# VHH binders against DExH-box ATP-dependent RNA helicase DExH16, mitochondrial (SUV3), part 10

Target 1, 187 residues: DExH-box ATP-dependent RNA helicase DExH16, mitochondrial (SUV3), of Arabidopsis thaliana (Mouse-ear cress) (q9smx1r213to399)
Amino acid sequence: LVEDILKVTGDDVEVHTYERLSPLVPLKVPVSSVSSIKTGDCLVTFSRKDIYAYKKTIERAGKHLCSVVYGSLPPETRTAQATRFNDETNDFDVLVASDAIGMGLNLNISRIIFSTLQKYDGSETRDLTVSEIKQIAGRAGRFQSKFPIGEVTCLHKEDLPLLHSSLKSPSPILERAGLFPTFDLLS
Short names: E, the ipSAE of ESMFold2; O, the ipSAE of OpenDDE; V2, 0.75 times the mean of E and O plus 0.25 times the DockQ between their complexes.

## First folded at step 6 (VHH)

Design s9 (from g7, 15 letters changed; framework vhh_8cml_1)
Fold by ESMFold2-Fast, scan of step 6:
Structure s9 (fold): chain B 187 residues (1-187), chain A 122 residues (1-122)
Amino acid sequence: as target 1 above (187 residues)
Amino acid sequence: EVQLVESGGGLVQPGGSLRLSCAASGFTFSEYDMGWFRQAPGQEREFVALISWSGYDTYYSDSAKGRFTISRDNAKNTVYLQMNSLKPEDTGVYFCAAGEYSDTLDFEYDYWGQGTQVTVSS
């Protein structure tokens, strides 16, 4: 058993788990503008159109280059994009991505920024579930990386209440035999 | 010059099967997500299935899941919809759609075909 302290929007819960988790800090302020994007940020959106639009907008400022990750990219391409984002010797220091980042890629993300908390699910546009939000947000910060503490926020102030309520919502506690694939942590 | 031409529709009895084809021309087929939509008389157009530009991801409506299979052949610039266990509720005009930056998360399609009629009746 490894003892973890979970802190979500000022609420602390002490949980014994089979692995050590990096701290995740929900921010109470939005980013408000893509002009405020910084090294180590991952901007999350749920359409390929928006991924490439945000990439273009961020890169036009001349401060950052963006790697991209989304589900329909071939696995080798997703891995190459992740490797490029993690490499500190190049200018690709921002990631624009979909929920595919929750799928076990090795990513040195400092801050997750949700551009939206809604997605199309094949039938309707709906709010992300608590599990989806936690899986994505949990990619912020990585133990023994340059970003051991993860931050999570939204691009728009209007989305913060749903983000904060989702992160403090109860979820199943995984015992030693369970699965915790949202974190790339070493214990 | 962009064209999407559907074929393979027809009359079939409940429980039967049909394979729809959509032949694409005038654009780089392998760079586009391809989808199938349908519209019954007096109803709005609804999503049926999508295959990503890479062929890596497929998505289905709840009514299509387990009965329909979407596939693509990039060498032939063609997308297919294999429809099994057809029901009267599947009756409608089936449309092929292409979108460069669209998938099930966005449904923004740049090009549409004229449609092919599927009728499931005794």
Scores: ipSAE 0.005, ipTM 0.175, lowest interface PAE 11.4, mean pLDDT 78

## First folded at step 7 (VHH; from s47 with S59T Y109S; framework vhh_sonelokimab_d1)

Design k1 (at its last look DockQ between E and O 0.16; V2 from the best seeds 0.00; counts 0 for: pae E 2.9 > 2, placed apart)
Fold by OpenDDE, look of step 7:
Structure k1 (fold): chain B 187 residues (1-187), chain A 122 residues (1-122)
Amino acid sequence: as target 1 above (187 residues)
Amino acid sequence: DVQLVESGGGLVQPGGSLRLSCAASGFTFSEYAVGWFRQAPGKEREFIGAISWSGYDTTYAVSEKGRFTISRDNSKNTLYLQMNSLRPEDTAVYYCAAGEYSDTFDFESDYWGQGTLVTVSS
């Protein structure tokens, strides 16, 4: 679908297909406390306000520092944040991010934690699609890396059923395509 | 009871060096980021720098970077501030604080010391 759209506009498209070589483990329990945050965790949320709120909450505990990634950051800043997160010689071992983590950043994420499985899409608050959940969750774990096994869970136990069902479901065929929203739309 | 006690302040000549210490007690020191602030007469309290719980990371105010060095010894529950090339404008009461770590270590610290006076004068 994306290729077809871009062909009409005359834009060049380079498609990359990636195979997951490491397992992704959906956890049966949520991360319900800051004390349960671990090195390599990526807390995913969908507003700038929430990103910095969670960052503050996590850092208040004094055991982790957080890098942040969201769409409205300049590319060079996002890269710097990612680099810092991946750096084992500092305490920035937790990431608080939006779905911008799916933008091709090199992130050594051990565990994805969804703060929510709902987002505002510009008109209403809706559940994340299976595709969205899988794309985000798929950022956990890297083959032949520090975290060969990825984990994924939620902050709230109420979100676990949707997470688990989504991960067990086949990816739907793309019926719609759009531009990646700027972070301002997520604020 | 939680206590942060600064020491090492005093009179020093311009260009001199001074090392401040902050002894912590009454809480788990190693679980907190700690930092230094100062307040000059007639001025607002300003951030100097902070250090993460592990000591891996430090952050400094732009104006003090390279001249001041913050370190900690968790085995001694002590925070340090090494001040070099001191200037008259460095004259202030210096405070240690424990609390949240951020890039700027805001003033919403959980615990504060009573302060120690540093006077830089010829």
Scores: ipSAE 0.065, ipTM 0.517, lowest interface PAE 2.3, mean pLDDT 86
Fold by ESMFold2, look of step 7:
Structure k1 (fold): chain B 187 residues (1-187), chain A 122 residues (1-122)
Amino acid sequence: as target 1 above (187 residues)
Amino acid sequence: DVQLVESGGGLVQPGGSLRLSCAASGFTFSEYAVGWFRQAPGKEREFIGAISWSGYDTTYAVSEKGRFTISRDNSKNTLYLQMNSLRPEDTAVYYCAAGEYSDTFDFESDYWGQGTLVTVSS
């Protein structure tokens, strides 16, 4: 948790937080049909096999081509895939990715769609943590991009309560990427 | 009961052309990325190139771009390799391969063919 003081006035302590420049809109309905996939979507899943299964499903519908990103790709390949997704001159306008999208890649994502809020961590299948959910969801929308407002939802309605409750919770690492601006005390 | 059967290999003069085919059966060919590899005697197996499940995207090894063309016909369950301007160093056994959860830039083979010999010699 970091709160930065941008301005102080002389009479009392005033603590300001930096404005979050890209609003994030948690949607109330899931994406239940491939026909609802649109340009700028990033479908998040947590295995290489699922990445390619979803890529094939989306591409078979004939409306979109998909780039892919996941952690075990070589760095040059990850960069090339991200560049292709961001490049408006080609038809690879949807991304299917793992949580590797939280690794500092610059991606013009309009909407994050969680295929699941669980992952296999090497020992067991578990729910994503609040921090993991916030970091991934916060990748939707970028100030001064073609998608300045980010949306987030799930593939399945059963996951929406955990998504929404997680986005309300404070995160020590990702507080500034949260759902709403925060201003403290006197402003 | 998956089969990948290469054909079209043989003896070719330097500078000539050859078209290899790979007939697939026992799986849903149209859901697989497919590619070509080769192995010369005493050398490691070498990636030549691959084509995505739908045929929309191809990747070639940098050294082989321009002389070889990969294509597929999903209605015939067949992968092709057109080889032009052949040289003696192209002499190798040529293998086709298929990967279900793969793309041209991240090819993990589930199935391999038995190979077809291409010999380029005067």
Scores: ipSAE 0.381, ipTM 0.710, lowest interface PAE 2.9, mean pLDDT 81
ESMFold2 (binder alone), look of step 7: mean pLDDT 78; pTM 0.804

## First folded at step 9 (VHH; framework vhh_sonelokimab_d1)

Design m1 (from s14 with F27S D33Y; at its last look DockQ between E and O 0.11; V2 from the best seeds 0.00; counts 0 for: pae E 13.0 > 2, unsure alone 62.5 < 65, placed apart)
Fold by OpenDDE, look of step 9:
Structure m1 (fold): chain B 187 residues (1-187), chain A 122 residues (1-122)
Amino acid sequence: as target 1 above (187 residues)
Amino acid sequence: DVQLVESGGGLVQPGGSLRLSCAASGSTFSEYYVGWFRQAPGKEREFIGAISWSGYDTYYAVSEKGRFTISRDNSKNTLYLQMNSLRPEDTAVYYCAAGEYSDYLDFEYDYWGQGTLVTVSS
């Protein structure tokens, strides 16, 4: 479907199919404090304001520095941020990011933390789809990497049921697609 | 609200160095990203660089040879711009600005200084 749409627009499309070779563990408890943040964590949120707010909060605690990744960053900046996050020789060991982490970036993420399971889709605030949740969560852990087992959780315990149910659900068949302004386009 | 006041501008010869300062009012300086811009006569204002709250994260416009360095001292509520190997084309009014966050080369700044003139001429 996406390929068909892009063919109409004349855009090039590259489809990547990935098979997860490493376990992903959904945690039963949230990350409820900044003190619980650890190396390799990626806090996922869906606004620039929130990204920088969390970055500020985390950095003020004095234990971690944060790189940031979101779609409206210049490509070279995103790459630099990703590289910095992956660099074990510096103190930038936490990532605050949007769903841009699912756009082919090479990120060595240990744990995904959803700040929310809702986002503004250009018209309304809605729950993330199962596909969206799985795509984002799937960025935690990498086969034959420093973090062979990925973890995923939320900041808020009330989001855990949706997270868990989504991860247990089969991936939906894409039947329809719409073009909506993303956070990155709106920011 | 935050007031920003630039200082340190002046006349300098090509190849010279100059350090600009930006003094912020209030006690919330450490809550902001802060950055430098410049505007030459007849040209658009251009981004030079910015620095995060902690000072560990700096962003620069594409510049040759890393001539400019941005730093901050939160204890003094001051932002600095060290400029080396200055060229006549660096002649401009230099502005400091503050905002909550930045996307690197574009900054949604909330506060601006009045600017300080830097003239590079033999």
Scores: ipSAE 0.426, ipTM 0.748, lowest interface PAE 1.6, mean pLDDT 87
Fold by ESMFold2, look of step 9:
Structure m1 (fold): chain B 187 residues (1-187), chain A 122 residues (1-122)
Amino acid sequence: as target 1 above (187 residues)
Amino acid sequence: DVQLVESGGGLVQPGGSLRLSCAASGSTFSEYYVGWFRQAPGKEREFIGAISWSGYDTYYAVSEKGRFTISRDNSKNTLYLQMNSLRPEDTAVYYCAAGEYSDYLDFEYDYWGQGTLVTVSS
């Protein structure tokens, strides 16, 4: 029933909350090839170079076009990319993005796919933290969209254990501000 | 700012080849993401392909993937489009475009050339 679904999503602080993360399903199978990419996928990577490399690879297969979002895009451009991805009337039905997808954009993502669980932070390449993994994965699924239940997986089978263990780890939900700015929560 | 001027258009027979050039001036060309578009009479402008400022990231429209090659020479501030196996359907005005933070789609490009006409017929 509805009540059970809400408890799985980890909702509730004092009053009913209308804009919470959808239930999130960690998949047991990686996306092993471009042929497994489908409408509503967001492939997450952590450099502009890799974003355009993956966009090229996916589009060469001839089944999807990709919108892109990354941190160095101007805000108006990020908004235009998000609008195009959300628009069901065109062929840009896959997103290739960085962790900037948590920067207040409204994105109808069905499945998050991590290309890697490492990022370059300006001085060294490091593993993503549990908090970073949870924030990014939590962008899958949208309570008021065609994708109410979100899925998450990796490009590489070797990353699945860390993904799954990270999603099972506790994290504070009540004081996170990075994924949904107050403006989005009030709209 | 950058100013873009296309050249190399003209009449070519079906099955022929043509190389278009786009000369850039005003600002450092190497700082821009650049691409090619075309517009046939009475049709919407369509994307052909794009290349990053470094030349590392190249993208082609699915329909033109095997016939067209995009390249750039930053020392000459020039973008190229090599077109092979041309068909009457390739008849269009061809435009080059440039932008700093573009996703190489039409509405994110800041600078556009005036276009060069390519006609494929015999």
Scores: ipSAE 0.000, ipTM 0.118, lowest interface PAE 13.0, mean pLDDT 75
ESMFold2 (binder alone), look of step 9: mean pLDDT 76; pTM 0.782

Design m2 (from s14 with Y59W Y109S; at its last look DockQ between E and O 0.41; V2 from the best seeds 0.00; counts 0 for: pae E 4.3 > 2, grease 25.8 > 24.2)
Fold by OpenDDE, look of step 12:
Structure m2 (fold): chain B 187 residues (1-187), chain A 122 residues (1-122)
Amino acid sequence: as target 1 above (187 residues)
Amino acid sequence: DVQLVESGGGLVQPGGSLRLSCAASGFTFSEYDVGWFRQAPGKEREFIGAISWSGYDTWYAVSEKGRFTISRDNSKNTLYLQMNSLRPEDTAVYYCAAGEYSDYLDFESDYWGQGTLVTVSS
């Protein structure tokens, strides 16, 4: 078990790395419309504003309701959101999240959709690293779950080359490790 | 002109219940998250809870969860706050607020009501 700390739009996120036991399929086409969203999708973005904007956009389409996960949420709220997303008895079958999806949450994600492959790291907007992309993408699909095969793609086709090249690249060595800050520190 | 007008405040005994309403006009109510705040004398305004534009999501301050229920009727441009098991410490001016993009951690308000006084006293 390897831990890493990533900052997402001012949020500190603890990322856990695991040995992947299920296949991950990079898609060659983007999810270019809200109508193409499907059950089990996780739309990944890196600002709270965007998270809720996408949530609203998706929900307005009337086919899905969205749970949200980002680093600054209280742990109990994150857990509740994750539970709601995983609950097959409700209509909250889509997740809009930051890279906080890698902070020890059990999420039944079928497909990861990157809204962007860039994020603000506290000083500048930059491309996601290979490690970041792989960590996030790796959340799609779960061994011996409803979604044994994970998929990953982007909202924008121009991001696909970076996604594909990153997934084909060797994984870099973990540079940082730390503890996820408590809610009190984030409040 | 944008307006949020609270009503339903008044004097109530401890353990009593009260239902507040907030009538909205001058903007597309159904596009906004709306919520309730309160401010007691000498204290800071505090968040009570909110409901999403669609009504599918509600979230509350930990201290108020269970006693207060927020709902909305978009067809009537109205926000509601059902308060049960009221306590003297619930005495405050209660405000409704509207924000186009609020989140569970920080409700960002674009518009505020004038407030309605709730007094809980024996």
Scores: ipSAE 0.792, ipTM 0.890, lowest interface PAE 0.7, mean pLDDT 90
Fold by ESMFold2, look of step 9:
Structure m2 (fold): chain B 187 residues (1-187), chain A 122 residues (1-122)
Amino acid sequence: as target 1 above (187 residues)
Amino acid sequence: DVQLVESGGGLVQPGGSLRLSCAASGFTFSEYDVGWFRQAPGKEREFIGAISWSGYDTWYAVSEKGRFTISRDNSKNTLYLQMNSLRPEDTAVYYCAAGEYSDYLDFESDYWGQGTLVTVSS
């Protein structure tokens, strides 16, 4: 019903999806309380059970409603969830998601919050790899969006050292705050 | 004492409509996701659909074709199932259920009703 309205492109106003580089700020303070959840947050967890548990916990605080995204969710439902999260006209302004948040979805995430830096891989519980952490954290922020600077932190203070060390690993160069590439907008 | 009491079942002709109600007591209805299941004779209980505690999310089994509509009224502690275009294969006992944590792919129930019989017969 409402989805037909979102497909209208009859005005001179256009919505574009771009792959862009943006500054990523690793925070030194965890998000320890539901009261610290804010618009544009994406809480990352690694099971369907935890996704729905966090969604309900956040919604019961009465300030936010949550969209959800995870790999086994039907594609049309994932798209509807992403659209609802991006829509600034409603209270569905927080996302609870798995590490599948980067697969073909346009998500205006301001802050990534890791609920844990461990996942069950089918045989054991293990730490996330540096690559997994960077891939997930890199979804925060988008140049020329409402959230041009991405933030990342954890629910638990104990996870911050691994988060910070992973983001320092010897490949990506941290950008200065306020330095935003625009190469996708020139085409 | 927790109770879920279905009503509105009965005999209806093919093509007809029926509205089921589920009255809840003994727990905080507005904190629970609620849903409908049915069980035909000799068959497994099957999920029909559910609606979240807040009423903002509704989801249905893949097999449904939009003939059934789920709603809730938290002020009356009541869950509803509107069934249209009924067919003989819809004959079953219909159960309401309540669960503390919903999942769009599966509904995990904490409480069950006793059921109401719907018979669709020429």
Scores: ipSAE 0.325, ipTM 0.639, lowest interface PAE 3.2, mean pLDDT 80
ESMFold2 (binder alone), look of step 9: mean pLDDT 82; pTM 0.831
OpenDDE, look of step 9: ipSAE 0.789; ipTM 0.888
ESMFold2, look of step 12: ipSAE 0.249; ipTM 0.616
ESMFold2 (binder alone), look of step 12: mean pLDDT 82; pTM 0.831

Design m3 (from s14 with F27R S102P; at its last look DockQ between E and O 0.35; V2 from the best seeds 0.00; counts 0 for: pae E 6.3 > 2, unsure alone 61.2 < 65, grease 24.9 > 24.2)
Fold by ESMFold2, look of step 9:
Structure m3 (fold): chain B 187 residues (1-187), chain A 122 residues (1-122)
Amino acid sequence: as target 1 above (187 residues)
Amino acid sequence: DVQLVESGGGLVQPGGSLRLSCAASGRTFSEYDVGWFRQAPGKEREFIGAISWSGYDTYYAVSEKGRFTISRDNSKNTLYLQMNSLRPEDTAVYYCAAGEYPDYLDFEYDYWGQGTLVTVSS
């Protein structure tokens, strides 16, 4: 989802919105065991420490290797990690990442798994907003890709109600600004 | 618990090379992610690079810029740091470190060696 804010002239407002074409399926079962991790999974967490801890936990189970992406990675490294995840010829078929997965990287994600629906924002630990949840979850699946249907779930059953309610609610800006039809992004 | 012992430090001319070793004892080295750090007198400890428990992933500080190579041999419980094109600024005590769940950028390692001194001068 891309939103543009255009100059307001009098009572006129123009907002362009985009909807994904591929379906997003909220799962009813958490991924509470590392044995349930599968190819194309992206486990989302919100600290570098947790990224490397989950990477190690998944890799020690012996079925997958993990690439990592987070905002403070050097851009060259971040791109190399994404390329390795997308490469079908190796065992690096799981991604462990922060919400920085929206930083313009091409990522062939099959399923988004939230490790938590809370993050530390520099001042306090808070719940993710509906917009944050939808943006991250929407990274699962891509039209005309290996994983055209995206799945989303959590590590913890307790988080599923908030995930599901967030995915059902419309973005408040989109409801008020639905002046133009939705178009796909070519990317 | 694991104990770490660095070796291979010494005096080197500018432009020279050294290979540092870090021998581990105790629990198997293959359970730990491991890294190299250095500390010059009066400065904060500086991350050089790290290698994952499996050896599949390596991470380097941008400042080393291709001069240093980290490797490990899990069958020998040993971590290596190959240093090339050494400069006087590389003079420091070099430490190896190990952790089960380290944050490489925040230097959160559980076990540290005593260090080995590298001096780069003519």
Scores: ipSAE 0.097, ipTM 0.548, lowest interface PAE 6.3, mean pLDDT 79
Fold by OpenDDE, look of step 9:
Structure m3 (fold): chain B 187 residues (1-187), chain A 122 residues (1-122)
Amino acid sequence: as target 1 above (187 residues)
Amino acid sequence: DVQLVESGGGLVQPGGSLRLSCAASGRTFSEYDVGWFRQAPGKEREFIGAISWSGYDTYYAVSEKGRFTISRDNSKNTLYLQMNSLRPEDTAVYYCAAGEYPDYLDFEYDYWGQGTLVTVSS
């Protein structure tokens, strides 16, 4: 699908397939409180409003500062946010992000926490697909990194069944892709 | 509700500097992300920059980055805009705004000041 879109625009496409070399552990319990947030956590949500709301909530607890990543951020801003999150010399040790974390960013994520497994797709609120869940969850843990074992869980217990079933399912073919507008006014 | 009042506007020569202030009412200033906008005559209101509730994060319009600096003092319920190397095209009414999160879109902000006029002229 992405290749088809890019063909229309005349852009060159390079597809890379990667094998996961690090284990991913689906947790059986949710992260149900801000106090349970820890260094290397990435809280995933799907609106700017929610991203900043969670950022504020986490930061107000006084234990962590948060970087943010979402698709409408300028590329240089996203890179800066990612760099800040990865920087062990600062207090920005938590990331609040959308599915943009799966878009070629180098992120040292220890644990992925889904705030929700549903998103608005432009017409309706729907469950994330197995592919979406796996792509996002797969960002936790990196081979030969500070976090060699990735973890993934949810904020809400009721989302755990879908998370677990999705991670056990075979990866489907990509069915949908979206283009995010860039906000060149922000930096 | 939050009331915002800008001050510090005035006449300045090209190349000059000016510092604007935005005073917020009440004790909930630190609950809001705040930002600066400006509107020149006959032009649309444009985003200048914003600062998070904590002050740890700042956001700027690409065109203004490096020349304008935004800061806040939550103990004084005040937002600041330091403007350097001012140009005639910077002439506008400058507005402060408060909202739940930073954004370059003005309609995403909940509260606005009355504005303060900045005139850059020889």
Scores: ipSAE 0.566, ipTM 0.803, lowest interface PAE 1.0, mean pLDDT 89
ESMFold2 (binder alone), look of step 9: mean pLDDT 75; pTM 0.780

Design m4 (from s19 with D33Y; at its last look DockQ between E and O 0.22; V2 from the best seeds 0.00; counts 0 for: pae O 6.2 > 2, grease 24.6 > 24.2, placed apart)
Fold by ESMFold2, look of step 9:
Structure m4 (fold): chain B 187 residues (1-187), chain A 122 residues (1-122)
Amino acid sequence: as target 1 above (187 residues)
Amino acid sequence: DVQLVESGGGLVQPGGSLRLSCAASGFTFSEYYVGWFRQAPGKEREFIGAISWSGYDTYYAVSEKGRFTISRDNSKNTLYLQMNSLRPEDTAVYYCAAGEYSEPLDFEYDYWGQGTLVTVSS
């Protein structure tokens, strides 16, 4: 079911309907070049060092300035960064952020770009869960916003299959109980 | 050899102003975040503010209430801190720091200065 994604995007749901008011479009093409970064992009990464490395790389290309958001920022600073990203009157039109973007901030994001689908959780590097991917991806686009259609993709082509399968996946609890037949690829 | 050298500290009366400088050498200054920190006697070192490599971004600790202004001049490899409306509580050793990919709000910078003492009259 799509209820948690709709609640993360802030859309109200009717008791009989759980559809997203604005579409989320998983792209088939990765964003592998700085020249492909555009206004409204949010590049998601899971290391504070990587946040500032990507910010530097994007800004040095000379077309965008980046706001940053991550969980260990003081709340007042995090709010100021979000406000600056949303403000159309300045040049800070790209966001580089951690998964903290799912923590109650109003962010007018056009496209989510995952730098990786793995994160270090304090003891090991692991894949993001389906829930984490859906929550983060669902931050793109919003009904009656600057970016009503949300897009999502990755920096690296090899991450796209996990992204796409995660966005199609039902609840992991029910899926883990099932046994599925193996299918060959069509030629 | 990398060096960060603070200057401009000294004695000042309450309500006064000081401008601190931090001269950088031995690295490409324009590629680094640079920031100011301070440490009062018996206290932990605290963040004051940081400024991005190009100067387009500034970050300030909330506690300064807008009294301090950070700036940089990449042509002179120098970081500045303008401090106004000084109070006895501002008495501390002031440090500059530089990091290529460091968080501006963290203590994990690559290079640190030796510090300059600011004393606001008691």
Scores: ipSAE 0.190, ipTM 0.596, lowest interface PAE 5.2, mean pLDDT 79
Fold by OpenDDE, look of step 9:
Structure m4 (fold): chain B 187 residues (1-187), chain A 122 residues (1-122)
Amino acid sequence: as target 1 above (187 residues)
Amino acid sequence: DVQLVESGGGLVQPGGSLRLSCAASGFTFSEYYVGWFRQAPGKEREFIGAISWSGYDTYYAVSEKGRFTISRDNSKNTLYLQMNSLRPEDTAVYYCAAGEYSEPLDFEYDYWGQGTLVTVSS
């Protein structure tokens, strides 16, 4: 689909296929309390309001400081946030983020925690697709990194079945694609 | 009208201390993340520190941690910056900033003061 679109525009297309080299472990239990948050955690939610609400809640516990990443952040801010999260010399060891983390950001995430598996898509609140879940979950753990084994779970136990089923499902065929300007174009 | 007004700047000798204030008006101060920045001539604006809505959480640049202290008084709509052991390299215009959903980063702050000059010189 993407290739077809770009053919119309006359742009060159380079398709990269990546294979995960590090294991991803779906957890059987949720993260049910702020006290269970740990270094390297990335709490994923899908609104700015929720992102900052969770950040405030987590930081209020006094054990972690949170960086934040969401799509509407300026590129330089996003980079700064990511850098801060990856910096082991500071106390910002937790990330609260939207699905922007699935956009190729270089983040050293140990565990992905879905605050929800539903999002507003501009018209209705819907379940995340298998592709969305896999893309986000796949950000946990990196080969030959501090976190060679990635973990993924949810805040709510009722979301675990969908998480597990999605991760076991084959990746769907791409039926819809959107072209987004690069951060350089938006700056 | 939203207004942030810094005060307390001036000339101080190396090793001295200075306390800056930032008076806020025209918005609900207690609902905003507020912080301090500084900019020396010919240099980029740099983050000093910030404080959360309630004042419970504080953030500091690594280079300033332990030497500078940020506090706020929501009843007075005022932000403070206590600077100790000042050095010539601390010479800059100091700015206070506020943002409703701000982070300790320049871009996320919605309102800025006009700045107050701090000169550290013997």
Scores: ipSAE 0.017, ipTM 0.389, lowest interface PAE 6.2, mean pLDDT 86
ESMFold2 (binder alone), look of step 9: mean pLDDT 79; pTM 0.803

